# Designs tried in a protein design chat: VH-VL binders against q0aze0. Part 20

Target 1, 268 residues: q0aze0
Amino acid sequence: MKIILVNNRFKENTEKKAQEIAGQLSALNVEVIIDNGLDEPYAGTVDFIMVLGGDGTMLRAARRYGQRAIPVLGVNMGTVGFLSNIEINELAEYLPLILREEYSLEARMMLEVAVFQQQSLLTRVFCLNELLLRSNSPRMLSFALEISGQKLEPYRGDGLIVSTTTGSTAYSLSAGGPIADPQLDAFIVTPVASHIINKRPLVVSPEREISLHLLEEREAIIGIDGQIKMDFGAENRVLIKRAPHPLLMVNLKAKPFFTSIDRSLQRQ

## First folded at step 13 (VH-VL)

Design V4
Fold by OpenDDE, look of step 13:
Structure V4 (fold): chain C 268 residues (1-268), chain A 123 residues (1-123), chain B 107 residues (1-107)
Amino acid sequence: as target 1 above (268 residues)
Amino acid sequence: QVQLVESGGGVVQPGRSLRLSCTASGFTFSSYGVHWVRQAPGKGLEWVAAISYEGSNKYYAESVKGRFTISRDNSKNILFLQMDSLRLEDTAVYYCAKDRIYYSKSFYGMDVWGQGTLVTFSS
Amino acid sequence: DIQMTQSPSSVSASVGDRVTITCRASQGIKSWLAWYQQKPGKAPKLLIYAASSLQSGVPSRFSGSGSGSDFTLTISSLQPEDFATYYCQQDNYRPLTFGGGTKVEHK
């Protein structure tokens, strides 16, 4: 068995823990690769990914490895979030199950985000939570939202979020989006401070494609999962579709999503 | 420099056919939907036809449906308008124009136009 | 088809004048309305898209407003180079349709 341990190099406790766990796994004849985000993603074949940290670390792991159809386990290290399945102090208890591959998998839809400039692809990213378009100034944006070739009314506001159902409890929620069942595949399109006061979020079929572009020469920003940032102008377009592969999240411990929502949200 | 250049216009008899061409340069032609728009002498603008950037979708004004065919060769950066069963009311300067937005499944205005080519009829 | 009614058909004005042109769609077209300028013997030039978005290089004296069915093009202070014919055009529906045009001429 070969396992990638994903941690955050900026959090020393996660790095130390990764080293400790690596030692333990090695003693059990498990090959371990540690990914702290400093280097390029490991390109070799692996059987399992263990994410040590919070939601942010999971999001990074998902972007780096999600398209490879590898089981991903979130191990929480004292942070608040939705994406971890077990606590770090529970790892020893569940390790035998991991090694025996006695766990269930939950498929989570990811976004495929393509950003263009003058027909050239600038970047293509798979992400677990959301794509954000927002103004880079106190001025509102004017931009076109197109869904499956259908032109919606031009949007005017601070920005727009296109989120997965997993991402529904992230920034989309703060912007007034609905909480979605993570087992549902769908896009959630949430306005950010729309000029239209009652502009409602849209729940969109994962079979559809979404495109965004500015209608005026304004300075804007694209954000992905709150971690990737890039400038976005009048010559740019973003195309969003369902990623070809979902993130396979490991379920070792039952976490009742709906009954825990209030608790989780109150902690944020 | 982004440029469109129409050709193929001339004098034709009613009922005959004519093929117009529009050659694009200075931009990635295959990335944009393109249009034909005509203007009768001393009259206003009339949209005639449009074709998607991939060429898979074609749209026509009612006045030319069944008679005109829009097509494109992206490898050669050329837009075509095959005009069959021509009528006197088809007399016009024919413009080709590119859509403003690339890789669009819809249309978002025409930001570059050719100089036009004139189609007239002999009595 | 969407009919675009443009008014007036012509307007006589002087340099420095405020000129207003209106365009009404037979049904709602959201804000998918373009304004073009055409000078004699020349191809049209896109001035404004999405009802109010000024295109690059277009002077700020040009402005557009409106949504739904009623739209307006305004030239705040007419300049000598602004004498031309102006057209509105909708692309919310196919077929795309133009207004009848408004000729801005010397008084």
Scores: ipSAE 0.826, ipTM 0.912, lowest interface PAE 0.7, mean pLDDT 94
Fold by OpenDDE, fold request of step 14:
Structure V4 (fold): chain C 268 residues (1-268), chain A 123 residues (1-123), chain B 107 residues (1-107)
Amino acid sequence: as target 1 above (268 residues)
Amino acid sequence: QVQLVESGGGVVQPGRSLRLSCTASGFTFSSYGVHWVRQAPGKGLEWVAAISYEGSNKYYAESVKGRFTISRDNSKNILFLQMDSLRLEDTAVYYCAKDRIYYSKSFYGMDVWGQGTLVTFSS
Amino acid sequence: DIQMTQSPSSVSASVGDRVTITCRASQGIKSWLAWYQQKPGKAPKLLIYAASSLQSGVPSRFSGSGSGSDFTLTISSLQPEDFATYYCQQDNYRPLTFGGGTKVEHK
């Protein structure tokens, strides 16, 4: 068995723990790769991914490995979030199950985000939560939203979020988007401070394609999962699709989503 | 420089066929939807047809449906308009134009136009 | 099909004048309206897209406004090179349709 441990190099405690766990796994004849984000993602075949940290680390892991159909386990290390399944103190208890591959999987839809510059692809990213288009100035943006070739009314406001259902409890929620069942596949399109008061968010079929571009020469940015940032201008275009593969999240411990919503949100 | 150049216009008899071409240069032709727009002498602009950047979707004005066929060869950067069963009312300068936005299945204005090719009729 | 009614059909003006052209759609077309300028013997030139967005390279004296079914093109101070015919065009619906045009002439 080969396992990737994903941690955050900027959090020393997660790095130390990763080394400790790596040693333990090695003693059990498990091959371990540690990914702290410093280097390129490991390109070799692996059987399991453990994410040590919080939601942010999970998002990074998803972007790096989510398209490889590898089970991904979130191991919380003292943070509040929605994407961890067990606590670090519980890892020893569940380790035998992991090694025997006795666990269930929950498929989570991801976004495929393609950003273009003058018809050239700048980057293609698979992400778990959302794509954000936002003004980089005090002025509102004017941008076009196209869904499956249908043009909506031009948007004017601070920005727009295209989120997965998993991402519904992230930035989309703060912007007034609905809370969605993470077992449902859908896009959530949430306006950010629209000039139209109470502009409603859209729930869009995962079979559709979404595109965005600016209608005026303004300074904007693209944000992905709150971690990737890119400049976005009049010559840029972003295309969003459902990712071809979902993230396979490991479920070792049952955590009812709807009963935990209030608790999780109150802690944030 | 971004450029469109129409060709194939001329004098034709009613009921006959004519094929117009539009050659694109200076931009990635295959990334843009393109249009045919015509203008009768002394008259206004009339949209004729459009084709998606991939060539999979074609759209026509009612006045030319069933008679005109729009097509494109992205490998050669050429747009075509096959005009069959031509009528006197088809007399016009025919312009090709590119859509403003790339990789779109919709239209967002025509930002580059050719100089047009004239189609007229003889008795 | 969407009918685009452009008014006036012609307008006489002098250099420095404020010129206003209107375009009405038979149905709501959101903001998906473009304005074009055409000079005699020349191809049309895109001025405004999405009702109010100025095309790159177009002088700031040109502006567009409106949404839904009523739209306006304004030339704040007419210049000698602005004498031409102007057309509105909707692309919210297929088929695409143009207005009848407005000729801006010398007074």
Scores: ipSAE 0.877, ipTM 0.938, lowest interface PAE 0.6, mean pLDDT 95
Fold by ESMFold2, fold request of step 14:
Structure V4 (fold): chain C 268 residues (1-268), chain A 123 residues (1-123), chain B 107 residues (1-107)
Amino acid sequence: as target 1 above (268 residues)
Amino acid sequence: QVQLVESGGGVVQPGRSLRLSCTASGFTFSSYGVHWVRQAPGKGLEWVAAISYEGSNKYYAESVKGRFTISRDNSKNILFLQMDSLRLEDTAVYYCAKDRIYYSKSFYGMDVWGQGTLVTFSS
Amino acid sequence: DIQMTQSPSSVSASVGDRVTITCRASQGIKSWLAWYQQKPGKAPKLLIYAASSLQSGVPSRFSGSGSGSDFTLTISSLQPEDFATYYCQQDNYRPLTFGGGTKVEHK
């Protein structure tokens, strides 16, 4: 059995804890690869991914490995978030179940984001939470939103968020978007400081193709999961679709979303 | 040089057919939607038809629906307009035009135009 | 189909004049309206898209405004090269439709 152990080496003791856990797994005849973010993602075949840390570490793991259809377990090492399933002090209890593959999986929709410049593909990334388009100057943006070939009233304002239901509790929420049940597949489209009357958040089918482009020359930024940033101008377009594969999140411990939602929101 | 050149216009008898071509150069033709627009002598502009960049979506003005067929050959950079059951009111200069936004399922303005090809009828 | 009505049909003006052309849609088209300029014997030229966005290379004396059903094109100080016919076109609905045109003529 081969496991990738993902951690955030910049947290005080996470690197030591990751090595300790790797030793425990090796003693159980499990091959372990540690991914602390320093090296390229491991390219070989693996059976399981264990993420040690908070939601930010999970977002990085999802971008690196989410399209590989590998089970991913979130293990909390501190602050309560939305993406961990068990606590680090519970790992020994659940480890036999992991090794026997006695757990359920919850599929979480991901975004496929393609950014173009003058018809050339600049990058394609897959993310768990959201794409943000925002102004990079004091001036507002004027931009077009197209959903499966249908044009909405042009947007004017600071920007727009396109999120998954998993991302509904992240930047989308702060911009006034709804909290969505993460078991639903949908896009949530949330304006940021819109000047257009009655521009409200939209919930749209995951089968739609969403595209954005600027209507006037302005300096803008594309942000992805709050962790990737790209310049965006009048020559660029972004296309957003549901990613080919969802993130497969391991469920070992019951964590009722609606019962727990207030506690999780207090940590934002 | 971004360029569109129409051809295939001429004098025809009412009720007959005619095929117009528009050859594109200087841009990635297969990335853009394209249009046919006509203008009768001394009259205004009339949008005729459009086709999406991949060729799967076709749209027509009511005045030509059922009689005209738009198509494209992306490997040869050619736009076509097949005009059947021609009527005297189809007398016009026919322009082809490129939409301004690449990889779009919609239309955002026609930023490059050809110089047109004239379709007229014999008496 | 969306009918686009332009007013006036023609304008007599002198160099330096402010010229305003209006376009009304038979129903709301959001801000999805374009303006074109056409000189005799020439193909049309895109001036304005999305009601108010200026096409590259178009002088800043041209401006567009409006949303919903009522739109204007303004030439702030008419130049000799601006004598032409101007057309509006909606691109919110299919089929796309043009207005009847407004000819701007030298007095």
Scores: ipSAE 0.700, ipTM 0.875, lowest interface PAE 1.4, mean pLDDT 91

Design V4
Fold by ESMFold2, fold request of step 14:
Structure V4 (fold): chain C 268 residues (1-268), chain A 123 residues (1-123), chain B 107 residues (1-107)
Amino acid sequence: as target 1 above (268 residues)
Amino acid sequence: QVQLVESGGGVVQPGRSLRLSCTASGFTFSSYGVHWVRQAPGKGLEWVAAISYEGSNKYYAESVKGRFTISRDNSKNILFLQMDSLRLEDTAVYYCAKDRIYYSKSFYGMDVWGQGTLVTFSS
Amino acid sequence: DIQMTQSPSSVSASVGDRVTITCRASQGIKSWLAWYQQKPGKAPKLLIYAASSLQSGVPSRFSGSGSGSDFTLTISSLQPEDFATYYCQQDNYRPLTFGGGTKVEHK
């Protein structure tokens, strides 16, 4: 059995704990690859991914490995978030179940984001929460939103968020979007500080193709999961689709989404 | 040097067929939707047809639906308009035009035009 | 089909004049309207897209406004090269449709 341990190299307690857990797994004849974010993603086949940290570490793991259809377990190391399943002090209790593959999986939709400069693909990224288009100047943006070949009224404002349902509790929520059940597949399209009051958030079928481009020369930025930033101008377009594979999140411990929704949103 | 060059116009008789071609250069033809627009002598512009960048969606004006067929060969950078059952009302200069936005399933304005090719009749 | 009605059909004007041309759609087209200029013997040239966005290389004396069904092209100070015919076109619905044109002529 081969496992990737994902941690955050900027949090020394996660790096030390990752080494401890790797030792424990090695003693059980489990091959362990540690991904602290410094090196390129491990390219070989693995059976399981364990994320040691909070939601941000899970977002990086999802971008690196989410398209490989590999079970991913979130292990909380401090603050309660939306993407962890068990606490670090519970790992020993659940480890036998992990090794026997006695767990369920929750599929979480991901975005496939393709950014072009002219007709050339600049990058393709897969993300769990959202793509943000926003102004990078004091001026508002004027931009077009196309959904499956259908043009909405041009947007004017600070920007736009296209999120998954998992991302509905992240930036989309702060911008006025709805909270969505993360077990649904959908796009949530949320305006950011729209000057046009009639622009409401939209919930859109995951089968749709979404694209964005500027209608005027402006300095803008594309943000992905709050962790990747790219310049975006009048010669760029972004195309957004449902990613080919969902993130397969391991469920070992019940975490009732609706009964704890307010406390989870406070992110203690 | 973005360029569109129409060809295939000429003098024809009513009821016959004619195929117009538009050769593209200086841009990635396969990335853009393209249009045919015509203008009868002394008259205004009339949109005729358009085809998506992939070639999967084709749209026609009511005046030509059922008689004209738009198509494209992305490997040769050529747009076509097959005109069947020609009528005297089809007399016009025919322009091809590029849509301004790449990889779009919609249309956002025609930013590059050819010089046109004349289709006329000897009655 | 969406009918696009331009008015006036022609304008007699002098260099320096402010010229306005209107375009009305038979039903709402949001802001998805383009303006084209055409000089005799030449292909049309895109001036404005999305109702108010200037195409690259178009002088700032041209401006567009409007949304929904009513749109205006304004030339703030007519220049000799602006004597031409102007067309609006909606691109919200298929088939795309042009207005009838407005000829701007020297007095």
Scores: ipSAE 0.723, ipTM 0.885, lowest interface PAE 1.3, mean pLDDT 91

Design W14
Fold by ESMFold2, fold request of step 14:
Structure W14 (fold): chain C 268 residues (1-268), chain A 121 residues (1-121), chain B 112 residues (1-112)
Amino acid sequence: as target 1 above (268 residues)
Amino acid sequence: EVQLVQSGAEVKKPGASVKVSCKASGYTFTNYYIHWVRQAPGQGLEWIGGINPSGGYTTYRRKFQGRVTMTADTSTSTVYMELSSLRSEDTAVYYCTRDYEGTYLFSPDYWGQGTLVTVSS
Amino acid sequence: DVQVTQSPSSLSASVGDRVTITCRSSQSLADDYGDTFLSWYLHKPGKAPQLLIYGISNRFSGVPDRFSGSGSGTDFTLTISSLQPEDFATYYCLQGTDQPYTFGQGTKVEIK
C-alpha cells in the first residue's frame, strides 16, 4: 500500500510528528510519500491520503488532491473541527482497519472556481468550503449574480459567499447562512451585509452555474476557503460550478454530524 | 534542479522603461507563481508583485500599480517584469523568486541571481 | 500594512557564539486555521536571498541544524546555536500573511 501523508509545516513542531508516523507506517510495509505543503502535489498514483492537522490542513489537501478520487482521512492534531475523523492518539488503534480497507467513504461536494479577466481565463481552483467576494475598502460593492443564465436584481453590500454544504458551517454561517447536511450536494449563496432586504440566502441545485461580476469600479477580493486571496475588479468575472469529483472522506470512527453540531460550533 | 536565470544589468534614463526577464527550469513552470522583489542600495527587501504563469493572473503592490506589468511566456518558461516611468529611486537589484501558492502561504523558496537596474540622468 | 520590526539592527559576534534575532509583527501572523506565514532569509552582498526557515520553525532543504526558529502570536525568534564563518550575513524576516508582503528591516551579523 502506498499513501500520501499530508503534513502542515506552517505550524510549529510538525515535522518530527510526521516522520514518526511515517516510520510507524513503513514498519507495517506501507510506502509513504510525505507532502509538507511547500512544493507541488505528488503526481504519482497512491491508494490513500492521510491528513495530519485540522480543518485548514484538510482544506489545503482537498485543493491539492480532492479531484483525484482517492480516500482521504483527516487525523485531528488538536482543535475540534468538522473535517477530521480520528484523533492522532487513536491512529495506532485504527491502522489495521486502514490496511484492510475496512472503512466507509463520505463524498463531499467541491466547487470549481474559474476567474476571468474579460474573456481570458486567469485561474481555476477547486475548493471545499466557499468562495467569498468582498469589498477591499470601506465602500460597499454593487455586483451582479447570475444563476444558469438567470440574472438576479443587483446586490449592494459588503459581498457574497458561495459555499458547499460542507462550507455551510464556515464563513457562510457567520454571515447568516443555514447549517446544511454535508451529505447533500448544493450551493449555498449567502449575502454579506446586504442593503437589499430581499437578498436572502439561497440554496441552489449543484447542477447550476453561478456567475459574479462587479457593476462599479471598486477594489474587491476573492477569497477561497479562507486561505487563497485574489484581487478582483470591474474587469473580472468569476464562474462557479460543481467540481468534477467530490472529496472522498474516510469514515473509520462514527462521528454523527447532527449530534456533534453544538460542540463543533461552540468555538464560533 | 530548480533554476531561475535573469537577464543582465540595465542602465536607463529617468522616464524610460525597463523589461527584466526570468527564465525558469527544473520544475513545472505553470504550477508556481513568480514574484519580484527588489533591493535599492543601502535598503532592505521590497515586494513588488507576482504572476501566475498558467493564466496570467497578476497582483501588484499598490505603490507600483500603473507602472509595473508582469507577463509570462509558457513556450519559453519565462516571466517578464516591465517597470515604466523610471525614477532614480527605482535603482535597485531586482530578483525573481517562486512560490507555490503565490497568494497564500507566501514563502518564496528559490531566487534568481538578481538584475541590477540603474536609473541615472 | 503589516509592519515587521527586527531586533537588533546589527550585532557583532565570534565564531561559536549563540546568536538570537527577534522579529515583532504589528498584528498576528496566523490565519484563521493557525497557519503562520513567517519566514527567515539569509542575505549576503551580491548574492540572492536564501530561505532558512518557513512556518516559524521548519528548516528549508539543506539548512544546517544550528538554525532554529520559534515564536507565536506577534513575536518570533531566529537562533543560530553556534555561529560559523559562513553565517556572517544580513538576516530578514518576512511576513507572508497579508499583501503587501513585508520584510523586516534586516539584522546584520558581523564578525567581532
Scores: ipSAE 0.722, ipTM 0.875, lowest interface PAE 1.6, mean pLDDT 89
Fold by OpenDDE, fold request of step 14:
Structure W14 (fold): chain C 268 residues (1-268), chain A 121 residues (1-121), chain B 112 residues (1-112)
Amino acid sequence: as target 1 above (268 residues)
Amino acid sequence: EVQLVQSGAEVKKPGASVKVSCKASGYTFTNYYIHWVRQAPGQGLEWIGGINPSGGYTTYRRKFQGRVTMTADTSTSTVYMELSSLRSEDTAVYYCTRDYEGTYLFSPDYWGQGTLVTVSS
Amino acid sequence: DVQVTQSPSSLSASVGDRVTITCRSSQSLADDYGDTFLSWYLHKPGKAPQLLIYGISNRFSGVPDRFSGSGSGTDFTLTISSLQPEDFATYYCLQGTDQPYTFGQGTKVEIK
């Protein structure tokens, strides 16, 4: 068995723990690759990815490895979030199950975000939570929203969020979006301070495509998972699709999503 | 070993353009952003902008928008920075640097040796 | 723009001395997940800048143990526990959290 340990390079405790865990796994004849994000991702075949840290670390790991169809386990290290399955102090207990591959997998839909300059592709990113389009000034944006070729009325507001169901408990929630069952595949389109009072979020089939472009010469920003930022202008277009591969999240421990929502949110 | 090697010193007249190159080696060229930072004589370091060699996405400091153009050649693992309408204030050493964070968050780890650009009448 | 104020602008020290450099930002440099993108660089004339510390307190590969970083929020410190001959240079802090990315004005460490 070969395992990648992903840690938060900005947290000293995660690096130390990664080394400790690597030693433990090596003693069990498991090959271990430690990835702190500074180096290029390991290109070889691996059987399992263990993410040590919080939601931010998981989001980075998802963007880095999500396309490789490898089981990914979130191991929380004292943070509040929704993307970890077990706590670091529980790892010893569940390690035998990992080694025996006695766990369930939960496929989480990811977004494929493509940014164009006219007809030329500038960049393509896969992400687990959301794409954000927002104004880079105090002025509202005017932009066109198209869903599966259906052109909606021009949108005016501070911005727009396109989120996965996984991302429903992230920025979309803060913007008034619904909390979605993570077992569902869907886009959640949440307005950010729309000029239309009570404009409601849209729940969109994962089979559809979403297109965004500005209708005026304004400066805007594309945000991805709260960790990537891109300048966005009138000559740019965003195309959002379901990623061709989901993130395979490991479920070792039953986690009651709906009964833990209030507790988790109250702690934030 | 990661290396960034820049082109040689340039002397230009006001109003002219300069194009500085940065050749990268020792890593996968398209996996990291390249940014440019300059230092005028007796001054500190100033961020200019960055480019994603994969796809060619660029981001520029507002101060330089309209005058700076960054491009990447994947076949030669080289990034270029062109600065037009040069002014005496543009006299500086220009550095290319690799960013291991990507966009939004900037963390340069390796730097080129610098290119002196002198603008004088 | 995020302002980064570095102090002192210059200092004189001898080999073996303990050196402390401070960097203060106009706003918190922590992102939404608590990661802080504050870095320290060493720069010698005619050479490429070198990364010393990233993420407040992480030493870059090959950086000696005498270099350490600390701080949080808006206040950060670089410490050289025992100054060596090769450490005489100009040091810069960098905030990499918000665009435009900004450096401190630098601290020149000179021989006393």
Scores: ipSAE 0.633, ipTM 0.866, lowest interface PAE 0.8, mean pLDDT 93
Fold by ESMFold2, fold request of step 14:
Structure W14 (fold): chain C 268 residues (1-268), chain A 121 residues (1-121), chain B 112 residues (1-112)
Amino acid sequence: as target 1 above (268 residues)
Amino acid sequence: EVQLVQSGAEVKKPGASVKVSCKASGYTFTNYYIHWVRQAPGQGLEWIGGINPSGGYTTYRRKFQGRVTMTADTSTSTVYMELSSLRSEDTAVYYCTRDYEGTYLFSPDYWGQGTLVTVSS
Amino acid sequence: DVQVTQSPSSLSASVGDRVTITCRSSQSLADDYGDTFLSWYLHKPGKAPQLLIYGISNRFSGVPDRFSGSGSGTDFTLTISSLQPEDFATYYCLQGTDQPYTFGQGTKVEIK
């Protein structure tokens, strides 16, 4: 068996911890590739991805590997979030099941985000939670939202969030969007500090294509999963659609979404 | 072996432009951002901006917006930084460096050898 | 802009000495998911800067284990446990969390 071990290189002492776990796996004849995040994703064939960290590390892993249709297990190393399944001190208990491939998978919709300058594609990113368009100055934005070619009345405010149902408990929630069942596939479109009262959050079919662009010159930022940030101006446009593949999350230990909502949200 | 090789030293007059090249080898050029950092004599390191060679997205430190342009040529695996309207304060060693994430948690790993740009009358 | 201040600005030391350099940022370097990024570089005039430590405490490939990093929040430390002749250089910390990315002013480590 061949496993990628995704390490969170942005926290203290994580490389040593990853090497220790890799050693334990190697002693069981598991081939281990450590992804410390400095280099491009491992391109070879693997059977399983183990993510050592919280939601932020899982979001990075989803961007790097989510379109590869490889099972991904979140292993909590400290701060508990929405995307880990087991704790690090439980790894030995569950490792036999992992090695025998005795686990279920939960599919989580991802976004495909394409950013353009005029007609030129600048970048394409796959993400798990959301795209945020926001003002990067004290002045508010005037921007256009199109859903499958249908132009809505212009937006005016601080910005807009387009999230998955998985992302409904992240920035979308803080901006007034609904909590969504992560087993649903949908876009959630949430205005940020809108000056127009009738611009309420929208829940949109995952089959739609969403387009955003500014209607006047302003300094703006595109944020992706609260991690990637790009300058965005009147010359830019972003297209958002459902990614070709969902993230395949490994389920070894029951983690009921609805009974844990209050506890999980209090930790944010 | 990852390598970033920069063009040679330049001497310029105030008001001119300079274009410094950075040729990459030993890795997939389009998968990494190239950033530029400079060091004026007796000063510390100063970030200028960066470019994603895949598609050409650029971001510049506000101080340099309007005077700096970064471009990439994927056929030669080369990034260029052009700085215009040169002033004596622009005298510095200019470094290119690479980072996988580019605009998320910046930690450049490999650097070019540096290019001295001297601006004097 | 995030300000990053190193201390000391210079120091004199002998081979074998333990050297400690600190880096303090004007605000927390944590991102929205609590990931904190601070890295350390070694730089000699006429040479390319070299990455030593990334992600607060992780040694880059080939960096000797005499180099270590620690810290959290706004306060970070680079330690050289036993200074070697090749370690006389200027050291920089870099905050890579928020643009513009900013370096400390540098700490010059000189032979005594």
Scores: ipSAE 0.673, ipTM 0.862, lowest interface PAE 1.9, mean pLDDT 89

